# Designs tried in a protein design chat: VH-VL binders against Very-long-chain (3R)-3-hydroxyacyl-CoA dehydratase 3 (HACD3). Part 4

Target 1, 90 residues: Very-long-chain (3R)-3-hydroxyacyl-CoA dehydratase 3 (HACD3), of Bos taurus (Bovine) (a7yy55r5to94)
Amino acid sequence: VLTPHVYWAQRHHELYLRVELSDVQNPAISITENVLHFKAQGHGAKGDNVYEFHLEFLDLVKPEPVYKLTQRQVNITVQKKESQWWERLT
Key: E = the ipSAE of ESMFold2; O = the ipSAE of OpenDDE; V2 = 0.75 times the mean of E and O plus 0.25 times the DockQ between their complexes.

## First folded at step 1 (VH-VL)

Design f12 (framework fv_felzartamab)
Fold by ESMFold2-Fast, scan of step 1:
Structure f12 (fold): chain C 90 residues (1-90), chain A 123 residues (1-123), chain B 107 residues (1-107)
Amino acid sequence: as target 1 above (90 residues)
Amino acid sequence: QVQLVESGGGLVQPGGSLRLSCAASGFTFSDYAMNWVRQAPGKGLEWVSGISGSGDYTYYADSVKGRFTISRDNSKNTLYLQMNSLRAEDTAVYYCAKDEVYIETYGSGFDYWGQGTLVTVSS
Amino acid sequence: DIELTQPPSVSVAPGQTARISCSGDALPDQYVYWYQQKPGQAPVLVIYKDSERPSGIPERFSGSNSGNTATLTISGTQAEDEADYYCQSADSSGTYVFGGGTKLTVL
């Protein structure tokens, strides 16, 4: 299993995930109140391959992700269930 | 040791209602999303509805939206499907199915299934 | 929404390798799950997340997901493997989709 590089940031009401994969189309992103699964064909650290990761959030989220594809990354925005500051992502 | 036991199926006339139950044992019920999957006689599998481990999030196939309601009682380890306005095309064996990943409502598969309960809608 | 296509039937001799395909335009970008269903019984998960095998499933069962096709492979097929096999996937919209099913006959 190949894992992409993932960075995160936050606001009180939102989480932002930046997945470093280029040339991605139609990523498989599934989200529940506490788990995110990601799988996509793209160009990452190990070349052109299928990249995958999953993470269990520190606290509950709303299962309505929004993502935006750019040339070099996949940006995912997730709404927190309760507006609060998280000390860590997982 | 994981066991799912459905009940509540039977014969009903079009426009009628039925409530299905699924009694779960052998795992921490509230940690897992639960689903209903149906199969019409001689046909394939069709996902009907899903509910998160907490019960806060519910999902429905377009064919049953507004007619079926999924719910759960975590204190009793029981999943429910309230079926209203039944149609002949709802005739099927209804299976209770557990998500293979804890508290996941979509993007996964089903690691344990009940024996199924038959619902027949007669016209 | 993913549309998954399976052949309606596959026949294999005992001891030979059976291969059941599941095709969809969103593959390989989606996870694929495989279920075995014998007459009068509930489905049983035999492969999850493309290629992982649940505890208790014989090692002769394997899965792959490459290009537009996922494949369930049964090596050294036994009479007891005769069943209907379904692939299943899901997308980020919360939709679970099953393939039409493949009847495996072991002659």
Scores: ipSAE 0.006, ipTM 0.598, lowest interface PAE 14.4, mean pLDDT 83

Design f13 (framework fv_felzartamab)
Fold by ESMFold2-Fast, scan of step 1:
Structure f13 (fold): chain C 90 residues (1-90), chain A 126 residues (1-126), chain B 107 residues (1-107)
Amino acid sequence: as target 1 above (90 residues)
Amino acid sequence: QVQLVESGGGLVQPGGSLRLSCAASGFTFSDYAMNWVRQAPGKGLEWVSGISGSGDYTYYADSVKGRFTISRDNSKNTLYLQMNSLRAEDTAVYYCARDTYVEYGSGSYEYTFDYWGQGTLVTVSS
Amino acid sequence: DIELTQPPSVSVAPGQTARISCSGDALPDQYVYWYQQKPGQAPVLVIYKDSERPSGIPERFSGSNSGNTATLTISGTQAEDEADYYCQSADSSGTYVFGGGTKLTVL
C-alpha cells in the first residue's frame, strides 16, 4: 500500500488534515482508540492506486471526523476533546 | 505559545537587496503555510508572498513577481524573503503570518492568518 | 484580481453599534476575514470565515457576508475598540486581497 502526502494545521478546538490525493470518491476515514485510519482509491504521487495511512494523535480527540472532497485533496476536520494548542500532531 | 519574530529590516538604497527572516516557535513549523504581508507607512495591508508547509509551492503578488523570493528552512523553523531590485514603493513594515489553508471545490480557498509577528521595517531611499 | 472596498472612516458614540462594510465581486463565493490593528501593533484576527470568532475575542464582535457585501458589527462599542479594521478575502486564483481599511473612531 502507498502513503499519501499529508499536511496538518490546528485551531484551539480543531485539527485539520489535508491529504494530497486526487479523484477520491468514497474514502474510508475513521477514528478508533485515538488513531485516525485513512484508506482511499485515488491519484497520488505514485499514480492511480490505493493509498492508506494511520496516525495516533498526541492528545485525545472526538471519534467523529468530518471530511470534504475537492478534485485534488481530501480535507479532514477532527475535534479536540480539550481545547488547547498542540506542539505536535503525534 | 505560538511566536513569530521577524528580523533583517533596515535602510537600503534603490536597486539594492535585503533578506528578511521570520523565526517561528511553539508549533510544528513544517505543517503550516506561511505568508509575508507588508504595510507602507500610514497605508493599508498588502499581501506579498506565500509558501506551502513543504516549501514546494510558492505564490507572489504581481507587484513583487521576479524580484522577491520566498523560502523556508524547516530544520531551523525559519521563513525567508529575499528582496532584490528594491524600489521606494517597497518601503514598509513586513509581517510574517501563519496560515491555515483549506481548499474547497471549484478552486475556492480558506485562508486564516491566525498569528502575526510584530513586523520589521524596510526603508528604501537614497 | 479583486478589489475590496471599505469606507475610510466610521464614527460611533460609546455604547452604540458600529458597522463596517467590505464590498467586492468575489465575496459571494469566498470567505471574509476581519483584522483589528491598533497604532504600532500587529494586526489581530477578530472574525474568520465570515462570522466566526477566535477564542478571546469579545462577543460584541460579529460578522456577516451577504451578496457582494460583508459587514463587521461591533455592538455596545467601547473606547478600546478604536482601531483600524481590515477585511480580507481571496480570489479563485489563490491570491489574497485586503480591503483599504476603516478607521473606527469612538467619540
Scores: ipSAE 0.000, ipTM 0.555, lowest interface PAE 13.0, mean pLDDT 83

Design f14 (from f12 with heavy chain D99L E100W V101F Y102G I103E E104L T105S Y106D G107Y S108Y F110M Y112V; framework fv_felzartamab)
Fold by ESMFold2-Fast, scan of step 1:
Structure f14 (fold): chain C 90 residues (1-90), chain A 123 residues (1-123), chain B 107 residues (1-107)
Amino acid sequence: as target 1 above (90 residues)
Amino acid sequence: QVQLVESGGGLVQPGGSLRLSCAASGFTFSDYAMNWVRQAPGKGLEWVSGISGSGDYTYYADSVKGRFTISRDNSKNTLYLQMNSLRAEDTAVYYCAKLWFGELSDYYGMDVWGQGTLVTVSS
Amino acid sequence: DIELTQPPSVSVAPGQTARISCSGDALPDQYVYWYQQKPGQAPVLVIYKDSERPSGIPERFSGSNSGNTATLTISGTQAEDEADYYCQSADSSGTYVFGGGTKLTVL
């Protein structure tokens, strides 16, 4: 399996992940033990394939990610368990 | 050392086509997303299009969707904008701009800009 | 959709502090970037990630982002700071938006 290109940003309450993967089908996005698991079929840097990645967050997050599919990317919003600025994502 | 140089601008008739190029030097071109930003005479900046470092993902402002195509050739360190079905409101200086940081980054600003190339759409 | 609103012009006396605002619904949740543009020139990034300065940008430039409004502050404003200033943000969809721009006049 392949890893997609991922960008991130943050605010005190939230983390934003922009996954560069187009024409995504049935993404599986979950958080267990503060690890975000992403797996989806889509078109990425290495063509049509299954793309997968895992991120262990620096601090605690709420276990219910929200995502929005666009034609060109998957946008994931994760709520921080405690409102604070993170020095790094992982 | 880090430079972007646009070319290909000129005068075209409404409904015509034009291809812009942006030659990059002084950085690892394929590591960075690139953007086209335009500015109509006496007006503000307007983002037009963006492309990922690999070239596999492209993004467009609603005003240009279906008419403009962004592409890149990483072997030649060159960014392109193919402009079709041009309208008077597309008249602007077109800048190419490098995204601040590459992959897995929280930076969405544009740190290096070219000097721009003028596109005039007039009868 | 994100929309960024800037005042069209700001005037300040030499040596005084100039403040340029940028307001929008998404600003509590998104980073803001500031650009300086002098006549006939390409924009120059002066503030990134709300409040950070690129190398080579004078200390008198600073930024903040709080409660739907980002602010570019220029302390001890000098004649060479006369320019158009643009704020810019991005949403997670890969869409970028610029404010309408503010013309700073040092009188």
Scores: ipSAE 0.000, ipTM 0.588, lowest interface PAE 13.8, mean pLDDT 83

Design f15 (from f12 with heavy chain K98R D99G E100P V101Y Y102S I103G E104Y T105D Y106W G107E S108Y G109Y; framework fv_felzartamab)
Fold by ESMFold2-Fast, scan of step 1:
Structure f15 (fold): chain C 90 residues (1-90), chain A 123 residues (1-123), chain B 107 residues (1-107)
Amino acid sequence: as target 1 above (90 residues)
Amino acid sequence: QVQLVESGGGLVQPGGSLRLSCAASGFTFSDYAMNWVRQAPGKGLEWVSGISGSGDYTYYADSVKGRFTISRDNSKNTLYLQMNSLRAEDTAVYYCARGPYSGYDWEYYFDYWGQGTLVTVSS
Amino acid sequence: DIELTQPPSVSVAPGQTARISCSGDALPDQYVYWYQQKPGQAPVLVIYKDSERPSGIPERFSGSNSGNTATLTISGTQAEDEADYYCQSADSSGTYVFGGGTKLTVL
């Protein structure tokens, strides 16, 4: 399983995930109240390939992710179930 | 057709308070995040605050956090900025700006702007 | 720490091509947006998502984002294009950031 580099940031109500994977089209993103799964064809550290990862969140999230594609990354926004600052993503 | 009209600017003493309003028309107001962007005389643009389409999520620049409060009334198609503890450094034209569409919080651009309202903080 | 650097001024003769740069370390990972502002007026979006043009903006305006530098290009520059131009992007936390602005003089 090839894993892309993933960075995160937050606000009180939201989590932002930046997936370092270029030339992505139609990523498969699924989310439950505590797990996000990502799978996409794109260009990463090991070249053109299928990249995949999963995150088990520190606390509960709303299962309605939004994503935006750029040439160089996939940006995913996730809403927190409870407004709070997280010490860690997982 | 999309229009944003600011009001409420004026002269205020340091330490004072002022509330700005932005009346929106020509689009479904609740579908868009709304923002305040300011510009001090002779200076560049500075983002101040943003609010999601639902009004549930608010964001502030560090320079105004704890002093300014953004809010909206979707039934009146109006955006507000409550400014407290005003400083001389807050003197600027304040613009109401639309964006992003509520589904894309990372799409950070402003497609429509109001005319701006001048806030002068002076002794 | 994120910052966008623009030249403070660019001069061009009418009909010539103007190029305004916007540089930042995060630009390879971010969309860039461009605004035109004339004296006493609100900013107007002229380019969004690096290279897209809003309806109503003349075809002479174009944009690109390559490496650490985004460029706004105005082909066949007209007198009415004289204005301040600002680039804008966002960091990973969703904070808006503007360049310092470039004064375009058409002379």
Scores: ipSAE 0.005, ipTM 0.595, lowest interface PAE 11.0, mean pLDDT 83

Design f2 (framework fv_felzartamab)
Fold by ESMFold2-Fast, scan of step 1:
Structure f2 (fold): chain C 90 residues (1-90), chain A 124 residues (1-124), chain B 107 residues (1-107)
Amino acid sequence: as target 1 above (90 residues)
Amino acid sequence: QVQLVESGGGLVQPGGSLRLSCAASGFTFSSYAMNWVRQAPGKGLEWVSGISGSGGSTYYADSVKGRFTISRDNSKNTLYLQMNSLRAEDTAVYYCARDYTVEIPGDTYSFDYWGQGTLVTVSS
Amino acid sequence: DIELTQPPSVSVAPGQTARISCSGDNIGSKSVYWYQQKPGQAPVLVIYDDSDRPSGIPERFSGSNSGNTATLTISGTQAEDEADYYCQVWDSSSDYVFGGGTKLTVL
C-alpha cells in the first residue's frame, strides 16, 4: 500500500487534510462518523501510482467530506460532529 | 508586514545566464511555498516555477524545464531562480510570489503577495 | 489540459456592475483566483478560492464558479477599479494556469 504524505490542521468546527499528491483525477474519498478512507491514482513520492490511506479520527465527524484539487495537493475538509479542539488527529 | 523584493534582472545576450533573487520579510518564510511568475512587455501573466516551503519539491513550466532552476535558502529568507540558455522569449518582468502554507488551516491561497518585479531583457 | 479564456476588454460606467468571465473546461471543479493589476504595478489578489476576499479587498468584489465559467463581479464600479484582471487555477495536468487577462475600462 503506497501512502501519500498527509498534513492536518484544525479549527474549532473543522479538520483540514492536505494530501501531497498531484495529477489526481476523481479521488475516492469515503467517510463515516469515525473513519476516512482515501484512494486515488496520482503522482506522489513513489511516482505515478495508486495511493491509499485510512485514518480513525480521535472523535466523531460528520460523514460529508468536501475536497478541492489545488496546486500539487488534494485538500479535504471534514466537519467535526461536536465543536471542540482536538489534541491529536487520531 | 509582508514584503518581497526581487533583484538580479538586467540585459543579457541569447544563450546567456542570469540569477534572480527574492528577499522575503514579515512572515515565516520556510512555512510558505514560493513561485516565480513572469510577464512579457504588454502581455499576460505566465507561471514559471514553484518550490515547496522546505525546498524538497520543485516544479517548472514546460517552457523552462531543463534551463531554469528554482531554489531557496530558508536561513536567509531568500528565493532564487537560476536562468540558463536564455532566449529572446524569456524577456519579461519576473515576479516573486508567495503561495500556499501548511501553517494556516484551510487556507488555499495562491499568490497572495507579490514582489515589485525585476526586468530581464534577452537581446542580441 | 485546461485553457482559460477571458474577454480582452470590458467597459462599464461608474457605479455600474462589471462582470468578467473566465471560461475553461469543467472550471467549476477547480478553485479560481483573481488578480488585479494596474499599470506599472505588481498584481494584487482580489478573490481566492472562487469567492473569498482577502483582508482589505472591498466588498464590491465577488466571485462565482460553476460549470465551465468563473465570474468576477465588481458592483458599484469605481474609477480606481480600472485595471487588468487575470483569473488563475491550478490543474493537475498543467500546474498554474492564468487566463489571458481582461482590461476593465471605467468610463
Scores: ipSAE 0.012, ipTM 0.658, lowest interface PAE 8.6, mean pLDDT 84

Design f6 (framework fv_felzartamab; at its last look DockQ between E and O 0.08; V2 from the best seeds 0.00; counts 0 for: pae E 10.9 > 2, placed apart)
Fold by ESMFold2, look of step 2:
Structure f6 (fold): chain C 90 residues (1-90), chain A 125 residues (1-125), chain B 107 residues (1-107)
Amino acid sequence: as target 1 above (90 residues)
Amino acid sequence: QVQLVESGGGLVQPGGSLRLSCAASGFTFSSYAMNWVRQAPGKGLEWVSGISGSGGSTYYADSVKGRFTISRDNSKNTLYLQMNSLRAEDTAVYYCARVEYTVYSDSGTYYFDYWGQGTLVTVSS
Amino acid sequence: DIELTQPPSVSVAPGQTARISCSGDNIGSKSVYWYQQKPGQAPVLVIYDDSDRPSGIPERFSGSNSGNTATLTISGTQAEDEADYYCQVWDSSSDYVFGGGTKLTVL
């Protein structure tokens, strides 16, 4: 299993993760115990493969991520449990 | 509480085989990549092998490639290392370790957040 | 690909500051992780992402990483800090790379 490139941004109440994979199939994206779990088949920096990562958030988040597949990426939106600015993602 | 418990170590002759197990509890096992790391007596840590959360991808250090096989059974929350054609230099304590991912604004990387207590493998004639 | 070099040993008096280096070509571009291993025990993560502490790690542990050197710093060193310390990076070509380890002795 390979790691995708992942970038993040935030608003006061939300986190946005951008996973750089295209042609994504069978995405598995969940949050358990404040850890985001990501797995998908797709085309990333090392070609067609299974890409996987796990990410423990800095502060508490709500457990239901929302995601959207685009041309070049998987966009994941995560709600913060308390509205505040984070200095880091993890 | 995250727990990792290795078993299956022992004394074996050169050329022999041994299968290590690592029983995991306290987390969603299938969501985490897992690795074996070894430590020869009086020596430092050496990465041996890794496997993705699903088991679909496996990785090996050059020193064990072709002789060791990592696998997992997600229904039993168990990680395995099948070690064949064992050599004296494989003598070590073998740890299973859980992989965690760190994300930056541009890229990420990997490290081990939890380790088992290890199981000793001794390869001696 | 990248090799990590640590001093084999460091000695400090109780209450003194210990500094354990981890040298590697352009290590400052990588995230560095530090593990403590006490005799007969498994390694324990004490610093992640160069400078961050996991919950339960005393504030006397800190880290830095720039250029070709990452450093683990233990201020006010205590007898219980006597252990082996390993640095680690991950690299796509070499996977997990550990330093050779540093024995910290508290005299």
Scores: ipSAE 0.007, ipTM 0.603, lowest interface PAE 10.9, mean pLDDT 86
Fold by ESMFold2-Fast, scan of step 1:
Structure f6 (fold): chain C 90 residues (1-90), chain A 125 residues (1-125), chain B 107 residues (1-107)
Amino acid sequence: as target 1 above (90 residues)
Amino acid sequence: QVQLVESGGGLVQPGGSLRLSCAASGFTFSSYAMNWVRQAPGKGLEWVSGISGSGGSTYYADSVKGRFTISRDNSKNTLYLQMNSLRAEDTAVYYCARVEYTVYSDSGTYYFDYWGQGTLVTVSS
Amino acid sequence: DIELTQPPSVSVAPGQTARISCSGDNIGSKSVYWYQQKPGQAPVLVIYDDSDRPSGIPERFSGSNSGNTATLTISGTQAEDEADYYCQVWDSSSDYVFGGGTKLTVL
């Protein structure tokens, strides 16, 4: 299983994830109140391949992810269930 | 300055083959999906084929599926369209075009921000 | 499958406003793009994402999109704006869909 690098940032209401993959096709993004699973075909450190990661959040989120996939970057925005600053992502 | 220059068009008989090329410059070629769009004489624009930036995914209009093959060589900044089993209905100016797209969770935007000058393909006996 | 309908021609006097429509079922829920094509030349993108203008396109070009109609508006139309104009959307079942084109004549 190939795992891409993932960076995160936040605001009181939202989490932002940037996945280090370009040319992403057929993304499968599933989210529950505390888990995000990402799987997609894309170009990463190991070339053109299927990349996957599983992430368990520190606190609860709304299970309605918004993503923006361009040819050059992958951005996922997740709404926090409770508005607060998180000390860490997981 | 973005430039796309097509070549390889010409007169060919029905059932024949042609290979079109599009030389790209002024941008990071491998970071953009590329498409071929054609226009028959006196008619409108028709999408033909597309290829992802890496070349890992290809797409075709139903009218050309099985006859045309899109490919790219990112080391040479060149896009190709191999056209086999040509028909009179394939007569058109063929443009290569650079694609900008963004896919959202509930929608997507896809458009052509730069076009080449086109190359004429005439299929006639 | 979405189909885009454009008027085949629109005529306008120099300095007046030209409006070119692009009609399609629920087109307001999609992003619309507009291309200008002069005789013997390649198309040029003049509007993207309904109303955004690329660098180098004059401010007299604007766009809107709501309900069943998208509109390209050219204010203070000039002789150099005489061209064919095509609208375009993207659809998951049809990929790139173009309108039939509108010939703009500046009298």
Scores: ipSAE 0.098, ipTM 0.746, lowest interface PAE 4.8, mean pLDDT 88
Fold by OpenDDE, look of step 2:
Structure f6 (fold): chain C 90 residues (1-90), chain A 125 residues (1-125), chain B 107 residues (1-107)
Amino acid sequence: as target 1 above (90 residues)
Amino acid sequence: QVQLVESGGGLVQPGGSLRLSCAASGFTFSSYAMNWVRQAPGKGLEWVSGISGSGGSTYYADSVKGRFTISRDNSKNTLYLQMNSLRAEDTAVYYCARVEYTVYSDSGTYYFDYWGQGTLVTVSS
Amino acid sequence: DIELTQPPSVSVAPGQTARISCSGDNIGSKSVYWYQQKPGQAPVLVIYDDSDRPSGIPERFSGSNSGNTATLTISGTQAEDEADYYCQVWDSSSDYVFGGGTKLTVL
């Protein structure tokens, strides 16, 4: 199992995850029990392969992730249940 | 330190062709989408073309679709722009620029954190 | 298609605050980026994600974005800040969109 590089940012009401994986099609992204599940075929640090990760959020989020495929990565937006600044992602 | 160095600019007649190169160093080239942005003399910035880190996806402004081709050789850390059927309005300084970070929003968000010094392309009869 | 409008020029006396606007429909819902370009040089990112500064950018540079207008603010403007400034957004239909640029003159 290969894990992609994941970066993150935030605003008060939402989280932004940048998954360093290009050429992705139809990624599987879901949130269950406050854990983000990601799996996709794409090109990452270890080349073309299947990459996946599971990330338990520090605080409560809404289980409706939204994603967008960009020129070089998968951008995932997650809504926080509470509008607040997080000290860390997990 | 991140460095981008463009080359290949010059004088060309209308209808001619030119190939630009951008040599990258100081970062993992294949991990970043790269773009070309141009600036006509005395004018503003205009996005021209973009390519994904792997090179699997390419994007073009309407003004250059069908005429320009963006590509990259990650083994050489080099970005290319093949320009065919050049027009006078293509005259500009062409910059290669790195896309550092993108965030999903209602329409998405992308920006350029590093730019090369640019190379001048002049299309004139 | 989204369009970003900037004033062609802004003048400010040294030490005073310069404000450069970037207007667009619902631009406040987008992230705005700002670039500084001095004569004969490449653009340099000075603000990203509306209000964040890259390393090396002086604290006198700040940004805001709300409603239909994003603003680049330079407090305590210095002579070296004289340059062209461009705002930029990304749009799903328009891709990368730049403002027309603003020439900042430090009197």
Scores: ipSAE 0.016, ipTM 0.710, lowest interface PAE 6.6, mean pLDDT 91
ESMFold2 (binder alone), look of step 2: mean pLDDT 93; pTM 0.942

Design f7 (framework fv_felzartamab)
Fold by ESMFold2-Fast, scan of step 1:
Structure f7 (fold): chain C 90 residues (1-90), chain A 121 residues (1-121), chain B 107 residues (1-107)
Amino acid sequence: as target 1 above (90 residues)
Amino acid sequence: QVQLVESGGGLVQPGGSLRLSCAASGFTFSDYYMNWVRQAPGKGLEWVSGISSSGSTIYYADSVKGRFTISRDNSKNTLYLQMNSLRAEDTAVYYCARDDYGDYYGAFDIWGQGTLVTVSS
Amino acid sequence: DIELTQPPSVSVAPGQTARISCSGDNLGDYYVYWYQQKPGQAPVLVIYQDSKRPSGIPERFSGSNSGNTATLTISGTQAEDEADYYCQAYDSSTSYVFGGGTKLTVL
């Protein structure tokens, strides 16, 4: 299983994930039982390949991620169920 | 010259089976994701199925899942679509299309001329 | 889940600008692709990644994508541009999805 580099940031009501994958064609991004599942065809550290990861959030999130594709990244926004500052992502 | 040529279309009865082939030439077939797209007479384009360059990742439209099987043979530069339990609504021209990951970021940049599948009694 | 909606037809006079829309929820978050199809022929890619032209496609073709709407624009429309046009996007829940198509008539 190949995993991409992922960075995160936050606001009181939102989480931001920056996935370092270029030329992403077919991202499968979903949240079930507070776990984010990511799978995409793209160009990462191991070349053109399928990259996958999952992470269980520290606290409750809404199960509808929004994403935007750029040439170099997949930017994912997730809404927190309760507006609060998180000490950790997981 | 980059080319995709479909074959195997024809007339088949409801409930029957048919196998389509798509012969690729002029490019390194094993580097590309491949797709089947269909178009019913006088209607629009409908994506049917896709397969990754290695064949390890496969996707189907809900309308064909469980009935159609996509496969590829990289040693023969050929894409296949096995169609089972055919229905009247499967009547369409079936196109083979290349998904260009490099230059066109997943666009279907090369298409075959299509092969007609008619499902009727 | 994304569904792409196109007007069924658009008419334009020769030399005028044609605009074909493609609408979907949050479509600006996706890459949009446009294909031209002439009668009896396979589709041809005319725009990829919202706004980029493949080699060999005339400069009069351009695209944009923001909010809920992507637009294919054909400036100085020529008779040979008369065709059906389809938008396409990829969605993780449905894979590839096409719009219903727009017939462009050049009168």
Scores: ipSAE 0.007, ipTM 0.600, lowest interface PAE 13.5, mean pLDDT 86

Design f8 (framework fv_felzartamab)
Fold by ESMFold2-Fast, scan of step 1:
Structure f8 (fold): chain C 90 residues (1-90), chain A 123 residues (1-123), chain B 107 residues (1-107)
Amino acid sequence: as target 1 above (90 residues)
Amino acid sequence: QVQLVESGGGLVQPGGSLRLSCAASGFTFSDYYMNWVRQAPGKGLEWVSGISSSGSTIYYADSVKGRFTISRDNSKNTLYLQMNSLRAEDTAVYYCARSDYDFWSGDYYMDVWGQGTLVTVSS
Amino acid sequence: DIELTQPPSVSVAPGQTARISCSGDNLGDYYVYWYQQKPGQAPVLVIYQDSKRPSGIPERFSGSNSGNTATLTISGTQAEDEADYYCQAYDSSTSYVFGGGTKLTVL
């Protein structure tokens, strides 16, 4: 299982995840109130391959992720269930 | 207050040379990617050249490659554009623009622009 | 390598909604930026990353980007919004690509 490089940032009501994968095909993104699963075919640090990861969030989120595929990365926006600042992602 | 002020524009003959300067103030110039963007009279915006914060990465539009040279002096908070072998189609207002970097998107976008300096290439 | 196409002009009555389109192949895979330029002035960034407003930009400005088309929407358009509007994408070759511009006429 290859894991892509993932970065995060936040605002009071949102979490942002930046997945470093280019030329992404068939992304599968599933989310519950506390877990996000990601799986996609794309070009990452270990070349062209299937990349996968999962995150258990520090606090609850809304299970309605929005994502955008750019030429260099996959950007995922997740809404926090309660608007507050998180000290860490997980 | 963040500010960019261009200078050095003027009338020049075809085949001539001109050097533009952009003086930056109100921010840490050495932290930002900088650009030159031009606009011919009555026409749209055309990106000309860009330079990384350290000066080590430089890009040019195909229309100016080999003729224009972008550079910066971080100790003087100044961006330069050396324009050689000027042509009539280089006639434009030249804008200096700062690119902010958004870590989340991984993109650069131009958030601050100078007032521009007019370059006219004519006999 | 992407080419951006905008309508050359759009007219709207004061108080009505103006919509300015920007089209490009798979443009939804790029972030789109919008600039406003008034006569004799430098461009001003009004929308970044498809839909976000910089500080100081009125709430009536909004943006979207999906499929092949990005749209700048100005609700309750005011006379002061009359200007040229440019869309821009950041190409994978690390270059900036501008659309041809749209002249918005109010009334």
Scores: ipSAE 0.013, ipTM 0.672, lowest interface PAE 8.2, mean pLDDT 86

